# Designs tried in a protein design chat: VH-VL binders against Uncharacterized protein aq_532. Part 4

Target 1, 203 residues: Uncharacterized protein aq_532, of Aquifex aeolicus (o66814)
Amino acid sequence: SDYLLRAESLFSQLKDANAKEETPYLYGKVKGYYEAIKLYAVEYKEDRIKTLFTLMSKNTKKAVRGAYTEREPLTELITFEPRVYFEEYCDGIMDECFYEKHYEKEKFIELVDYFSLKRRVEFLRNHEGKYCAPFDFGMAEALFNAVSLELMQEKPDEKVLIALREKLEPILVMAEEKLRYAMKKELPCYRNRLSEHIGYWKP
Key: E = the ipSAE of ESMFold2; O = the ipSAE of OpenDDE; V2 = 0.75 times the mean of E and O plus 0.25 times the DockQ between their complexes.

## First folded at step 1 (VH-VL)

Design I8 (framework fv_ifabotuzumab; at its last look DockQ between E and O 0.01; V2 from the best seeds 0.00; counts 0 for: pae O 10.2 > 2, placed apart)
Fold by ESMFold2-Fast, scan of step 1:
Structure I8 (fold): chain C 203 residues (1-203), chain A 123 residues (1-123), chain B 107 residues (1-107)
Amino acid sequence: as target 1 above (203 residues)
Amino acid sequence: QVQLVQSGAEVKKPGASVKVSCKASGYTFTDYYMNWVRQAPGQGLEWMGDINPDSGGTNYDEKFQGRVTMTRDTSISTAYMELSRLRSDDTAVYYCARDIEYSSSFEDWFDPWGQGTTVTVSS
Amino acid sequence: DIQMTQSPSFLSASVGDRVTITCRASQDISSYLAWYQQKPEKAPKRLIYAASTLQSGVPSRFSGSGSGTEFTLTISSLQPEDFATYYCQQYDSYPYTFGQGTKLEIK
């Protein structure tokens, strides 16, 4: 794939900018998208690869710029918001009807345990994951975004969803443990950002 | 490259004090707690305490409380461990060790421990 | 103080073997456990932290598992360079404490 070769070339730009050290969250985002692209490249799904490459390229540009300007912004969090349906089941003899709640693409939501993944990623994003586990959080967020994007497809790829979930889980666990430790020990990554928010008065 | 470099071996007499230094490079010194661990000849690892290089706050094992003092100098990214009223059973290799790596990349390995400082206490 | 007990204290194995070392905490430490490898006359090297997270640069044949009070370090296929002393360490609460160590020696 042309996109795979182009994706590999983006790491040369990141290396030249020392992005791994200067913008570890964005470096993680780029790495996560790259891993997702490799999964689709094996199956020649060029439309998915193009979408992920666009996100990878955008984050690479932000990482290079951030390395030189000492600014590392949060980037996209993509979530799948399934429609809810209610199906009526009536018992003719009792004149009673029951309503069962169903989600759009519920089979795939259950396959990857999507709502659990969503809550975990959102927790990291809202609780200084960018500062306390930047690389892991960035990579987890990109892989989660790939899961969300695949669930949005008319026909989600079950094999790729399983592979994405398997790559995402250990990275997500690592990010969560790093954040939990930082919170427990009041490490500078957590403490300094918290003080920026609430440090308007003397203890 | 992340590195912790400790001061050289010391020979002390009982009752003296020893001050071991640990110079950090390759990372933001104030972002990680620094641990001090010792190992007597043929024995296991023994945690002595840690220091927050940002605040200077310390936590000591009660066994060393009153004899150990941990400090740091942020201008030269150096941590110090001073042990006073030395006894013969303080003979050990003393290590500084950076706390768990929570902001670094997974791709490059680095050694979070210093090379060790041998302290021999003998009359 | 949290007591850390390792089992066994000594283990003899051959290259290619699968080896398991166990570490038990006297109270719940969640996943705040690290595993270290120490070769003769060298500083310890951290292999695993957060009970199961492999330290960067450590070979994939090393893995950790467990939570709460019982933890395991597994080496899936022993290499000659793996013969060393292994220590577990809890970092849940002060003072941090190490296990007594497991010496892995060639059979």
Scores: ipSAE 0.000, ipTM 0.495, lowest interface PAE 13.3, mean pLDDT 85
Fold by ESMFold2, look of step 2:
Structure I8 (fold): chain C 203 residues (1-203), chain A 123 residues (1-123), chain B 107 residues (1-107)
Amino acid sequence: as target 1 above (203 residues)
Amino acid sequence: QVQLVQSGAEVKKPGASVKVSCKASGYTFTDYYMNWVRQAPGQGLEWMGDINPDSGGTNYDEKFQGRVTMTRDTSISTAYMELSRLRSDDTAVYYCARDIEYSSSFEDWFDPWGQGTTVTVSS
Amino acid sequence: DIQMTQSPSFLSASVGDRVTITCRASQDISSYLAWYQQKPEKAPKRLIYAASTLQSGVPSRFSGSGSGTEFTLTISSLQPEDFATYYCQQYDSYPYTFGQGTKLEIK
């Protein structure tokens, strides 16, 4: 599609700025959105592709600016917040009632194990994933955002959700292993970030 | 690209010591543990120990405790392994190997092992 | 110390065969396991880490599975360049340890 060609031109800007080395988290995030766009292109879902391209373009601009200014902020995390409802069931024999908790779009949430994905991405985000596994974390975050956006659709596409999950899982595992190893061995990416808070306590 | 270049082959007498060097390039030397692994002729791989180049902290296999010393010089990105009180059964190829890198998106296959240093202990 | 028992020690197979190599840890090592390939007079090459994650650039015919104490390396369709010695290694706890090796030869 035209969006795939436009997406490829963004990588030229990233290469000119040396973003892969200078802003690896944002570079990974751009790459993750690109992978999601490719999945949607197979299904000809142009409105979803436009949304993902917008996110990809915004993160590309931040990566280019970040490479020149030596600053790499965390960017968007998009979470699907399903409504919770309770279904009452009464046992006529025991004359007792109890409630069963349900979520909107429960079958799609189960299909991708959404709450597990959300918890895993949030763990990386809150525990130096940006520094210890920047490329993998950025890419996983973008693919997770694509999952959230699909779950927000009125009728989520099961095939797309499965494909997104299949791309996301190995990348998440990689980021998690890098972070856990860095924490276990107290590598500089983890240890040095803890020490950066010392300056907030000095006059 | 990541590269580990080791010092040349050594021939030693029993009771002597050997010090093998491993010069790193293409990455931040202090970000990754450096492992030392040896392989006797016709035998499998044997992990000897590792060093955190940032702190200088080491971990040794019990088999080598008291005989092995692993050090580094961060100013020249070089790790060292010294094995003392050499015996004939210390004859082996000695490798340095950078700690495992968890990356799913790099285009090139790389595994940062040195080329190996042959140490021969003979009478 | 965690003992890594690799089986078989020797395997003879033909091009195109599906090959499996098993590695057993004496303790739970979660997924902190790597697989290496070594050809004569060469340093080992990492194929798989974290039990199942392929090193970048490794052919997709290689796969790893397992967690805890039982791990498997599989080559789905053996190629001529795959004849080598294979080692597993745990990196969960010190001292890190290798399996004994599996020599894969052409039948």
Scores: ipSAE 0.011, ipTM 0.584, lowest interface PAE 9.3, mean pLDDT 86
Fold by OpenDDE, look of step 2:
Structure I8 (fold): chain C 203 residues (1-203), chain A 123 residues (1-123), chain B 107 residues (1-107)
Amino acid sequence: as target 1 above (203 residues)
Amino acid sequence: QVQLVQSGAEVKKPGASVKVSCKASGYTFTDYYMNWVRQAPGQGLEWMGDINPDSGGTNYDEKFQGRVTMTRDTSISTAYMELSRLRSDDTAVYYCARDIEYSSSFEDWFDPWGQGTTVTVSS
Amino acid sequence: DIQMTQSPSFLSASVGDRVTITCRASQDISSYLAWYQQKPEKAPKRLIYAASTLQSGVPSRFSGSGSGTEFTLTISSLQPEDFATYYCQQYDSYPYTFGQGTKLEIK
């Protein structure tokens, strides 16, 4: 894939710019997108690769130029909004009826446990995980975006979803642990998140 | 020289379908996405979608979902755009256009458009 | 969808004038912005891409600037052949969207 080759080049540019140290959140994002692109490349999903590459390129540009600071807003988050329908069930007695909620593409939603992933990412996002787990959080968001993007497809690829989930889960765990610890111990990365001080997690 | 040559003008009745072709030359057809853009008389440009000529993957504007089908024949470097269930407001000039490259370096690329295909929908 | 708003919709100017057309995006599109020129009964011609990169063969009197949500196309000194309609386009995310256009007419 031409996009894969260009993605490799973008990632190399980040390394050359020492983005991991200067802009760890963006570095995480770009790396996450790169990982997702590699997965999609195996499955020849060019349309999704193009989308992710665009996002990767945007964040790479910001990181390489050095204009981005940790005080800037969080970057893009893609969320999947499944269609919902209700089915009525009765146990043979008219007065004993209830409604069950169903989702479009429920199989794939359950496969990746999407709502759980979403809640976890939102937890990190809402509690300024950017400061206490910038790399992990950035990478988690990127991978989550890829999951959401896949679920938006008319025919989601099960293999890609599984692979994305497998990459995302351990990253989420690390990000969550760092953030929870920072919150519990009131570390500087957490205490200063709303101040003029710019800093991130340092064990 | 990079060129995009489109098929001739079409006159259709409401409810019919139209298929416009775009033949590419002067470059590797499968290396660039092909976009389709239309323009109603006296109106602005409207992006319809694109296709990866290599994989056949497509992206459509939701406005055209279910009515538009973009395909390609790599053997003759030709892209196709089919629009079904035509209505009067589909009357427009339809253009094919090679995609813009995505890169951090933003290299200069020649980006030609087809000459346009006039599609008139009238009863 | 990302909305692209151009201003003004119509502009009258004379040869030699400096003119500026603006394009606003409803959200941050970084530098994924292109400018097109279209003359009557002709296909659009790309003038600028990546917000500020001049397309090969385009006169240097054309320039683009901006990033994020605000962009401008500037013609430093209008020539007779520059009277046309101009469009901005974002290609940051699907669906790609165009501005409504700016018709530049001779005063």
Scores: ipSAE 0.008, ipTM 0.508, lowest interface PAE 10.2, mean pLDDT 86
ESMFold2 (binder alone), look of step 2: mean pLDDT 90; pTM 0.921

Design I9 (framework fv_ifabotuzumab)
Fold by ESMFold2-Fast, scan of step 1:
Order: sequence, then C-alpha cells, then structure tokens
Structure I9 (fold): chain C 203 residues (1-203), chain A 123 residues (1-123), chain B 107 residues (1-107)
Amino acid sequence: as target 1 above (203 residues)
Amino acid sequence: QVQLVQSGAEVKKPGASVKVSCKASGYTFTDYYMNWVRQAPGQGLEWMGDINPDSGGTNYDEKFQGRVTMTRDTSISTAYMELSRLRSDDTAVYYCTREYGSGDYYTDYFDYWGQGTTVTVSS
Amino acid sequence: DIQMTQSPSFLSASVGDRVTITCRASQDISSYLAWYQQKPEKAPKRLIYAASTLQSGVPSRFSGSGSGTEFTLTISSLQPEDFATYYCQQYDSYPYTFGQGTKLEIK
C-alpha cells in the first residue's frame, strides 16, 4: 500500500525532530495510528487506511512543530455515540430503524467492551495522562480512535476490532500504571498540574 | 522468558571507571524502568538509581550523584551503569533489576534481576 | 531518606518452626513494601510486594502483613530451602531503601 510506505516515511520526519523525546504524546499518537494502519493493510481496506493516515499525518505535523516550539497540544479524541449515529441513519425517528441499528451495533460494542475503554481513555486524558504517561497515552488514544471509527462503519470489521482491542489493552494498562505511579510518588508531571487546579479552587 | 544478562567480572585500580551492561530480553524494553542495586561483600543491598529506557531520564541516590551515569541503547535493549573515580569501598556485586508498576496497587517491585557483575577495586 | 530497620538481624530456627521477621520504616510508607530472599552468591528473589501480595510461584507458607510503619514477614513452617537472608525494601519514595537484612540460619 502507497499509504503504508508514506506512513513509514513519517517516522523519518519524527526522528529528525527528535519527537520521541520532545513530543512523546504526539509520537505515541502517530505510532498508534501506524499500528492500526498495519492491521487494515493485511485486509486491503484502503478507505480505512486513508482515514487513519490523514490522522497520523496531522499528528506528525504537530509533533514536528511542537518539537521546535516546545508546545505539545492534545489532539483529537474520537468517540462513537450510538444514539447520535442512530439518529443520523434513522432521520431522528426512534422506531423500527433505531432498534435494528441498535442490535446491529450491540454485539460489536460488547465485543470490545467499548464503554469501559472509553471511560479509561477519558480518565487518562482528564488526569494528566499526556504528562505522566505521554507515549502510552498517545498510542492508546490513537488505537481507541481507530476502534471508534470502525464502530461508526455500516458493517464493522469484527476481526480488526478484536485485533485493535488486543493491541490497545496492554498499552492502556501501562498508561494507567504509569499515571497511578506518578500520582503516588507526586512526580513533576502530576504535581506541576496540581498547582493550576489548586489556583482555580482557591480564588 | 524474561531475562536480564549482565557483563562479566571486572578488576579495577582506584580512580578508574567501570561500565556494567545489562541486556534485556523477553519483554518490551522501553515499558519498564531499570534499577541498579549493589551489594558489598558481607553487606546488605544498596539502591543506586534508575533509568526510564523510553525517555532516558534518570534518578540517582545522592551518595552516587556525580560519579554514576546510567544510559541505555534501545536498539539492542541494553542498559548501562558507569561508575567513575572508583574507591576500594566500591568493591561489590552490581545488579540490574526490572521495576514493574501495578495500576491496582500503585506498586512497583523488582521482579527480575540480572545475575550480577562482580567489580573488585584494589591496588 | 526513609530508614528501614529489620528485627532480628540474626535468627536461628529448626525445620518446621514458625518464623517472624519485622521491618520498621522511619515514616509512613502505606503498603509500598517488598520482601526479598537471597541465598549465598545468588541474586535476590522477590517473595512479596504491596506488603502482603505473594509473588506467583512462592510457596503459601510465606505471608506478609502490616501497613504504615510496621511490617512482618512470616514463614509458617520452615523448610530446609528457606535458610537465607531476607530483606525488606520500601518503594514509596526516592531513594529506594532496604533493611539491613535478617540472616536465617539452621539451629
């Protein structure tokens, strides 16, 4: 795949920018999307590959820029919202169409334990995962985004969803462990952000 | 399957430097901190410092600050501990040991140890 | 630095005995304590972490208890292979510190 070769070339730009050290969260994001792209490459699903490559490329540009400006922004978190999806496809009518779409998606949601994954990723995002487990959090967020995007497809790929979940779980666990460790030891990644929260609560 | 294999024994003169290696296999090298612990003959265990193999960030015990340097090479999954300006009381077995965190308990523990590298400092 | 003190430093016991080793931290370390066994000329082996969680593969005769500043390692029925030196270690804060060790010898 042309996209796969192009995706591999993005890591050359990241290396030149020292992105792994300077922007580890965005580097993780790019790596996560790359891993998802590889899963779709063996299935020859070019449309999925193109979508993920676009996200990978966007995060690569931000990483390169961030390395030179000392700025690493949070990037996209993509969530699958069943009711919004059903409203779009059923023209807002909560009847037979809604229930048919619900049953079609239910097995896939259960297969990956989606809402548990969503809660865990959101927890990391909201509790300094970017600073305390940047690479792992970034990678987990990108893989989770791939899961969300696949659930939005008319006919989700069960095999790819299983592979994404299997790849996501250990990375998510590692990010969670690093965050809890940082919280317990009051590492600078966690401690420095607490001062902003304290200021907000103490006018 | 997880293994930490250290370099061989060293004999050094006072004032010299020694660099001990620790090659990791059977796991993702960058996912776990690597700690260095030493033990003088007939004495207890003494923590020297740790390194995050992903970032290269290090923490050293104040006693060794300025004499110890911990590095890693991710391409060969190897960690290094270099101790300079050696004294006779640096004679010890030096161990590398992997540190694993547990999300549920906020616990870190040394779960796998290298076999140890004997460093003898004598005139 | 957190000082870890073990008691006793030396212990003689017979096979089948119940053995208790105590470890005291100079400040509250919650449950961030591990116990290690070391035999002569070998690397230490972890027995317990989180004060009371038994390492996979370690015999059930080993148990840990305590929290805060006082911790105990118990061997309920001593076996010949248990004669070794035992160390406690806190991993609550840097620098990590070990107790001085308890040498368990056959009577």
Scores: ipSAE 0.000, ipTM 0.417, lowest interface PAE 17.1, mean pLDDT 83

Design P1 (framework fv_patecibart)
Fold by ESMFold2-Fast, scan of step 1:
Order: sequence, then structure tokens, then C-alpha cells
Structure P1 (fold): chain C 203 residues (1-203), chain A 123 residues (1-123), chain B 107 residues (1-107)
Amino acid sequence: as target 1 above (203 residues)
Amino acid sequence: QVTLKESGPTLVKPTQTLTLTCTFSGFSLSTSGVGVAWIRQPPGKALEWLAHIYWDDDKRYYPALKNRLTITKDTSKNQVVLTMTNMDPVDTATYYCAHRDYYDSSGYYFDYWGQGTLVTVSS
Amino acid sequence: EIVLTQSPDFQSVTPKEKVTITCRASQSIGSSIHWYQQKPDQYPKLLIKYASQSFSGVPSRFSGSGSGTDFTLTINSLEAEDAATYYCHQSSSLPYTFGQGTKVEIK
């Protein structure tokens, strides 16, 4: 239940972001992690997390500004010091890396509908390169990573899982509708550009 | 457990219309993301995709056969029906119906198949 | 329409040997290639989706790789039950198309 540790783990994920990834996707990931960290900062009233959130907000605006003048890697634009290095987590909750604790967490896996969310995120991942919804996909992937991180905790927080799922569902629906429409109409996916989502970047 | 089974005539005369029914269990066509496809295989030849139908009644057909094919669903009966007009001996094939899940099947692979029904077109 | 060409058409292989099957697309299809196994007088079964993702319950000896126009299905140690015809399938654009098939027989 150490929310500061969770927030720092998510910041560590941002540090490892691939600078070669498409810009809308990369900024979507930043926005998704930003929303998860904001949840911890505002909802759980942890002063240290509030400080990290403020730094992230300033650096996110710097990264967005840079996208319009010169492409810059997020790993070089986001300058904050995470306390904890985040290890890559297991992709599947049932995987051997936490099998014994999975049985204790079955209730939380059902609560969040984890495997359904996982399948939906993987669906978007397989189509990301077609410009169908790269920003929405990045945001969904980051929020899903926050859900997965919470489920791997010693004692997952039901309130956190519900709040993250509530943030993730609309993003998945938007991305899926954009992709579904393009596929069914045999049209090129409409380009999901950062400028179409400028409102998302206002903290 | 997902299961599908094809049914219909096994012998059709040239110029007649073929109607095949796919009856399934373990999923519903009212479920968002679910679809059913028809694929055929002439004896000793490759697989050929013919048509598919989505949960929201959207349909796709193989372009060269589009004027001969109709795909429909009956959600209450768990059935998908394929109709093909003006049958010819070259349409002799084993006809399969197959499940796809739009959300689980990112981009239209076919995860579960029926046993297939051999349709012979001869006079 | 996208044409998929498999190579070889046929191979006879000793048990435990490595089998490699290639599928070439007439134009780039990203990773939208899927592989099926069909045993004599049986329906096809999905092995690999999206070039490299194993389907549930498929033995680990099956793997897929490639992107763009060139794709490979590998069986790293052939077992007797692997005697079958293998088909690639593209879902990049309509109409969906399949390769002509590669028949694998045990020596």
C-alpha cells in the first residue's frame, strides 16, 4: 500500500520510454502515466507524490512544446529523479513470477476484469502502426500498466483499481471505435494526432 | 468451450443455390467484438475466405463472389447462414465456419473452426 | 489482392529435425500473418497469430517470425504428430488470402 512507491515506479517507466517510438503514441503513454500519478497525488493526498506530479506536469508541457518545433526524446525532456527503479513486470497475472500470490489476488483480478482489459490493449497494439489511434493506444497502455502494477502489490487497493479502470475504459472505447470504423469501412485509419487531443494536456 | 458445426446439403446440382447453416455454442453474436466467417477448401487445394459477419450485422464478402454470396445471422438461434447462388462444379469444396473475436482476435485470425461439410456440385 | 507464396510446397523430414516454412507476400502486410496446421481429413487449427504470437495450447516447438513481406514458421524439433499441411493467412487487407500450403511428412 505505499502509494509513493507506486508513483515512483510509474515515473521509472517513463524514463525507459523508447525515444524511437512514434510521437503521438509516446505522448499518449506520458499522458496515461500522468493520469495514474495524478490519481495518487490528488486522491491519496501524499505530499511527496504531489511534488512528483508537479514536476511531471512541467516536463510534459515541455515535451509537448518540443513536438511542434523539433522532435525530442521524452527520456531527455523529462528531468526528475525516481527513487525506485522499476523492474519490468510479468505480462500475465497467472505467470510463474507471482503464481503463489495470484490466488490471493483473484478477487481483484475479477474486479478490474484484467484479462478482458489485457486482450483489448493487445488488440490495439497489433494495429498501432496504422495510425488508427496511436495517442489513445499509448494512454491505454500506460493506464493498463498502472492496473497491472497495482495487481502485483502485496495487497491491491480496490479503490485504486476501480479508479484506474474508470479512466482506462473510455480510452479503450475511443481507440476501439476508431479502429473498428476504419476496418469495417475499409478506410485508412484516421490519423490520431496530438493536436486533436490538446485538451488532454491541460492539468 | 467454443464449438461450431456446419449443416446443409452435401450434393447440389449446377445452377442451384446452396444454403449452409453454422450452429454454434460457447459464444453469442450479440457480444461486442464477435464474428463468424465462412471459408472453403476445394479438394487438394488451398483455403479460400468467402465472407464474414460481425456482431453488429456488418458484412464482408470476397469481391469476385460478392454477387453470389449472402451472409446473415440469427442471434436468438446461435446461427449464421451463408447462401451462394448459381453453383458450379468448381465450387465443390469443404465449407467451414469459423469464430473470430474482434477484441481478442486483433485483425481477423480464425481461432476455432467447425468440422467442415463437403459440398459436391455435380449433375 | 495480396498473393501469399509458400516455400517449399513439400518436405519429408526425419523426426527431431528442424523444419522451416516461408511465406512471402506480394506487398507489405506488416505483421498481419497467421499460421494454421491442417492434418489429413481434419479442420485447420490456429498455431501462430500476428507473425510471432503463439495461440493458446500450442506446443513451444512452434514459433513464427518476420515482418513486411517475408515470414517464417519454425518447428524446432519435429514430432510425429506434426505431419500436416501448414497454411499462412494475411489479414492486412480484403480479401483475406491464404498461401498454397506446405505439406510436411515424416520420413
Scores: ipSAE 0.000, ipTM 0.453, lowest interface PAE 15.8, mean pLDDT 75

Design P10 (framework fv_patecibart)
Fold by ESMFold2-Fast, scan of step 1:
Structure P10 (fold): chain C 203 residues (1-203), chain A 122 residues (1-122), chain B 107 residues (1-107)
Amino acid sequence: as target 1 above (203 residues)
Amino acid sequence: QVTLKESGPTLVKPTQTLTLTCTFSGFSLSTSGMGVAWIRQPPGKALEWLAHIYWDDDKRYYPALKNRLTITKDTSKNQVVLTMTNMDPVDTATYYCAHRGDEWLVYYFDYWGQGTLVTVSS
Amino acid sequence: EIVLTQSPDFQSVTPKEKVTITCRASQSIGSYIHWYQQKPDQYPKLLIKYASQSFSGVPSRFSGSGSGTDFTLTINSLEAEDAATYYCHQSYSLPYTFGQGTKVEIK
């Protein structure tokens, strides 16, 4: 598709900007969106491809700009917030009613273990994943965003959700292992956490 | 699922060595990110972190006590052992072991043992 | 080492009142503060991690806030079972340190 060719051309801009070295988090985001686009291309879902391409392009522009600045910015984290509803069950003999909590799209949320994925990605985002596992974190965040976007669809694609989940898991595990190692050893990437938070490095 | 229990002597004489064993279930120290810490609390006083050990045998000790403390693990037995030399009455405290890791490397203590009171006196 | 100072040391509170406990760090520690509850003759239990995240199974009346040097633990409506000593703990740098504790008693 035209979008797949255009997506491939974005990597030329990233190469010219040395984004893999200069902005590894944003490079990871772009790579993650590209991998999601390839999954939808197999299914001929142009509307999903267009949405992901827009996000891929936005992150590419930030990576090109970021290569010439001191800080690589965090970009979008997209989360699906399901609506909650309650089903009433009444026991006519005891004259008592009970309410059972349910989520919209509950089957799909369970299929991908969405709330677990959300907690893991948020932990990486909030605990220096950008610095300690930038490429893997960026890629995982982009793939997680694709999962969130698919869950927001009126009729989520079960096949694509499974494929995204399978592709996301090893990348997420790698990011988590790199962050855990950095935290445990107090590597320089992790030590920058306080200076980033206060906006100033203290001697 | 996670449980920890301390065991060891309840009475130690001054200058003797204290050995405490933490036996746990619900996690393994072969799992990346997992760790066990020892924390003590003298009667009526605040909590004091002493040492911790990670799945990869990395060890950290409270600096002022590092020459007296040794922490080891036996992954196959689900046990962590703390040894403290040259005990003094000031070391009288309840000693706790606690889990300090999960699927993410974390620095809080989410599950604690019941504690064992160690009294140092003649 | 980082010193954590809790305020107040002691508080006697009537049931259903709001309780606020403050923990101040001697230097900025971001959000690397955790709160524990310890009832008499019992082991400590984690309530709040990373300043504001509730631990599983902890009642919604407990909440945490703050960043940098000033942190608070809030109990929105005190229940009888909440009588305990509360400790803050910093994990920003070794050695890990705890506050001196705040004892909360029911009137």
Scores: ipSAE 0.006, ipTM 0.478, lowest interface PAE 11.4, mean pLDDT 85

Design P11 (framework fv_patecibart)
Fold by ESMFold2-Fast, scan of step 1:
Structure P11 (fold): chain C 203 residues (1-203), chain A 126 residues (1-126), chain B 107 residues (1-107)
Amino acid sequence: as target 1 above (203 residues)
Amino acid sequence: QVTLKESGPTLVKPTQTLTLTCTFSGFSLSTSGMGVAWIRQPPGKALEWLAHIYWDDDKRYYPALKNRLTITKDTSKNQVVLTMTNMDPVDTATYYCAHSTYDYIWGSYEDAFDIWGQGTLVTVSS
Amino acid sequence: EIVLTQSPDFQSVTPKEKVTITCRASQSIGSYIHWYQQKPDQYPKLLIKYASQSFSGVPSRFSGSGSGTDFTLTINSLEAEDAATYYCHQSYSLPYTFGQGTKVEIK
């Protein structure tokens, strides 16, 4: 697929910008989207690849620009919101249509343990994951976004969801352990950001 | 061909600071994905990971020893240095440095410790 | 931290027989297990990485399998040169940890 070849070419731009060292969070986001694209490439799902490539390209541009600034920006977090999804597909009729669509999605939500993944990613996002585990957090967020996007499809791909979950879990655990260790030891990545957040209680 | 060699004192007194140098060839710590770990082995005991440093200067330490350990690199000299403070007889061990790489297939920051130095025995006694 | 428990601690095996060494993790670690061989008075050498991938130059008689919490290293036909202590190592999470080792001797 030309999208897969184009996705691979984005890493040349990232290398030229030294993005892995200058913008590790955004580099992680790009890497995570690339891994998701590879899963869809073997399934020949061009529409999924196009969507993920767009997000990958957007984050690549931010990384290239960000290499020339002190701070990299936090980027999109995509969540599957059942009520919003059902409102879109049920034309505002939430009773019978809602329950039909809910039962269709329930299997897939449970398959990936979606709301647990959402809680964990949001915890990293809200507690300096970008600074204390930038690459792993970025990659986890991109893979989680791919899971969210797949759950929004009318017919989610069970095999891809399982594969995304299997790729996401060890990366998410790594990011979580780096962050919790930084919190426990009050490492510079965590300690320095606390001083910039008034109202955040420090034990 | 990747090679690593440990150097430093073979005898240390209790309470002193140990400084070990790992000198390597066949790779650079300016190359993305490269890392160097320190692992020790007390006589007749199992291997124990101590610290790791990566091409991007990311440093990781064994939590229980964190307050005693410092790992640094000199990319131009192809060297990684480990310092360990307040040495105790229980720290007597053979100290190894080893090469690691980031494995993009597994979406992880490192892979196995594929090439090891010969090791240097450090004895802590009064 | 993740504890790796190897079994058996020691075994004495006749040449050409199959040797199986197990490594059990205190929690699920996917496939982030690696196996090392250490001969007396020598440094460790990598045999298998990521549970089942043979490192370059390693004889085909060595193989690894498993996922999650239970992993095995198999030596399909033991040779005299295989007398060594074998260690498993997890890279799933910090701190990285090793098993206690399994010593294999030739009868």
Scores: ipSAE 0.000, ipTM 0.440, lowest interface PAE 17.1, mean pLDDT 83

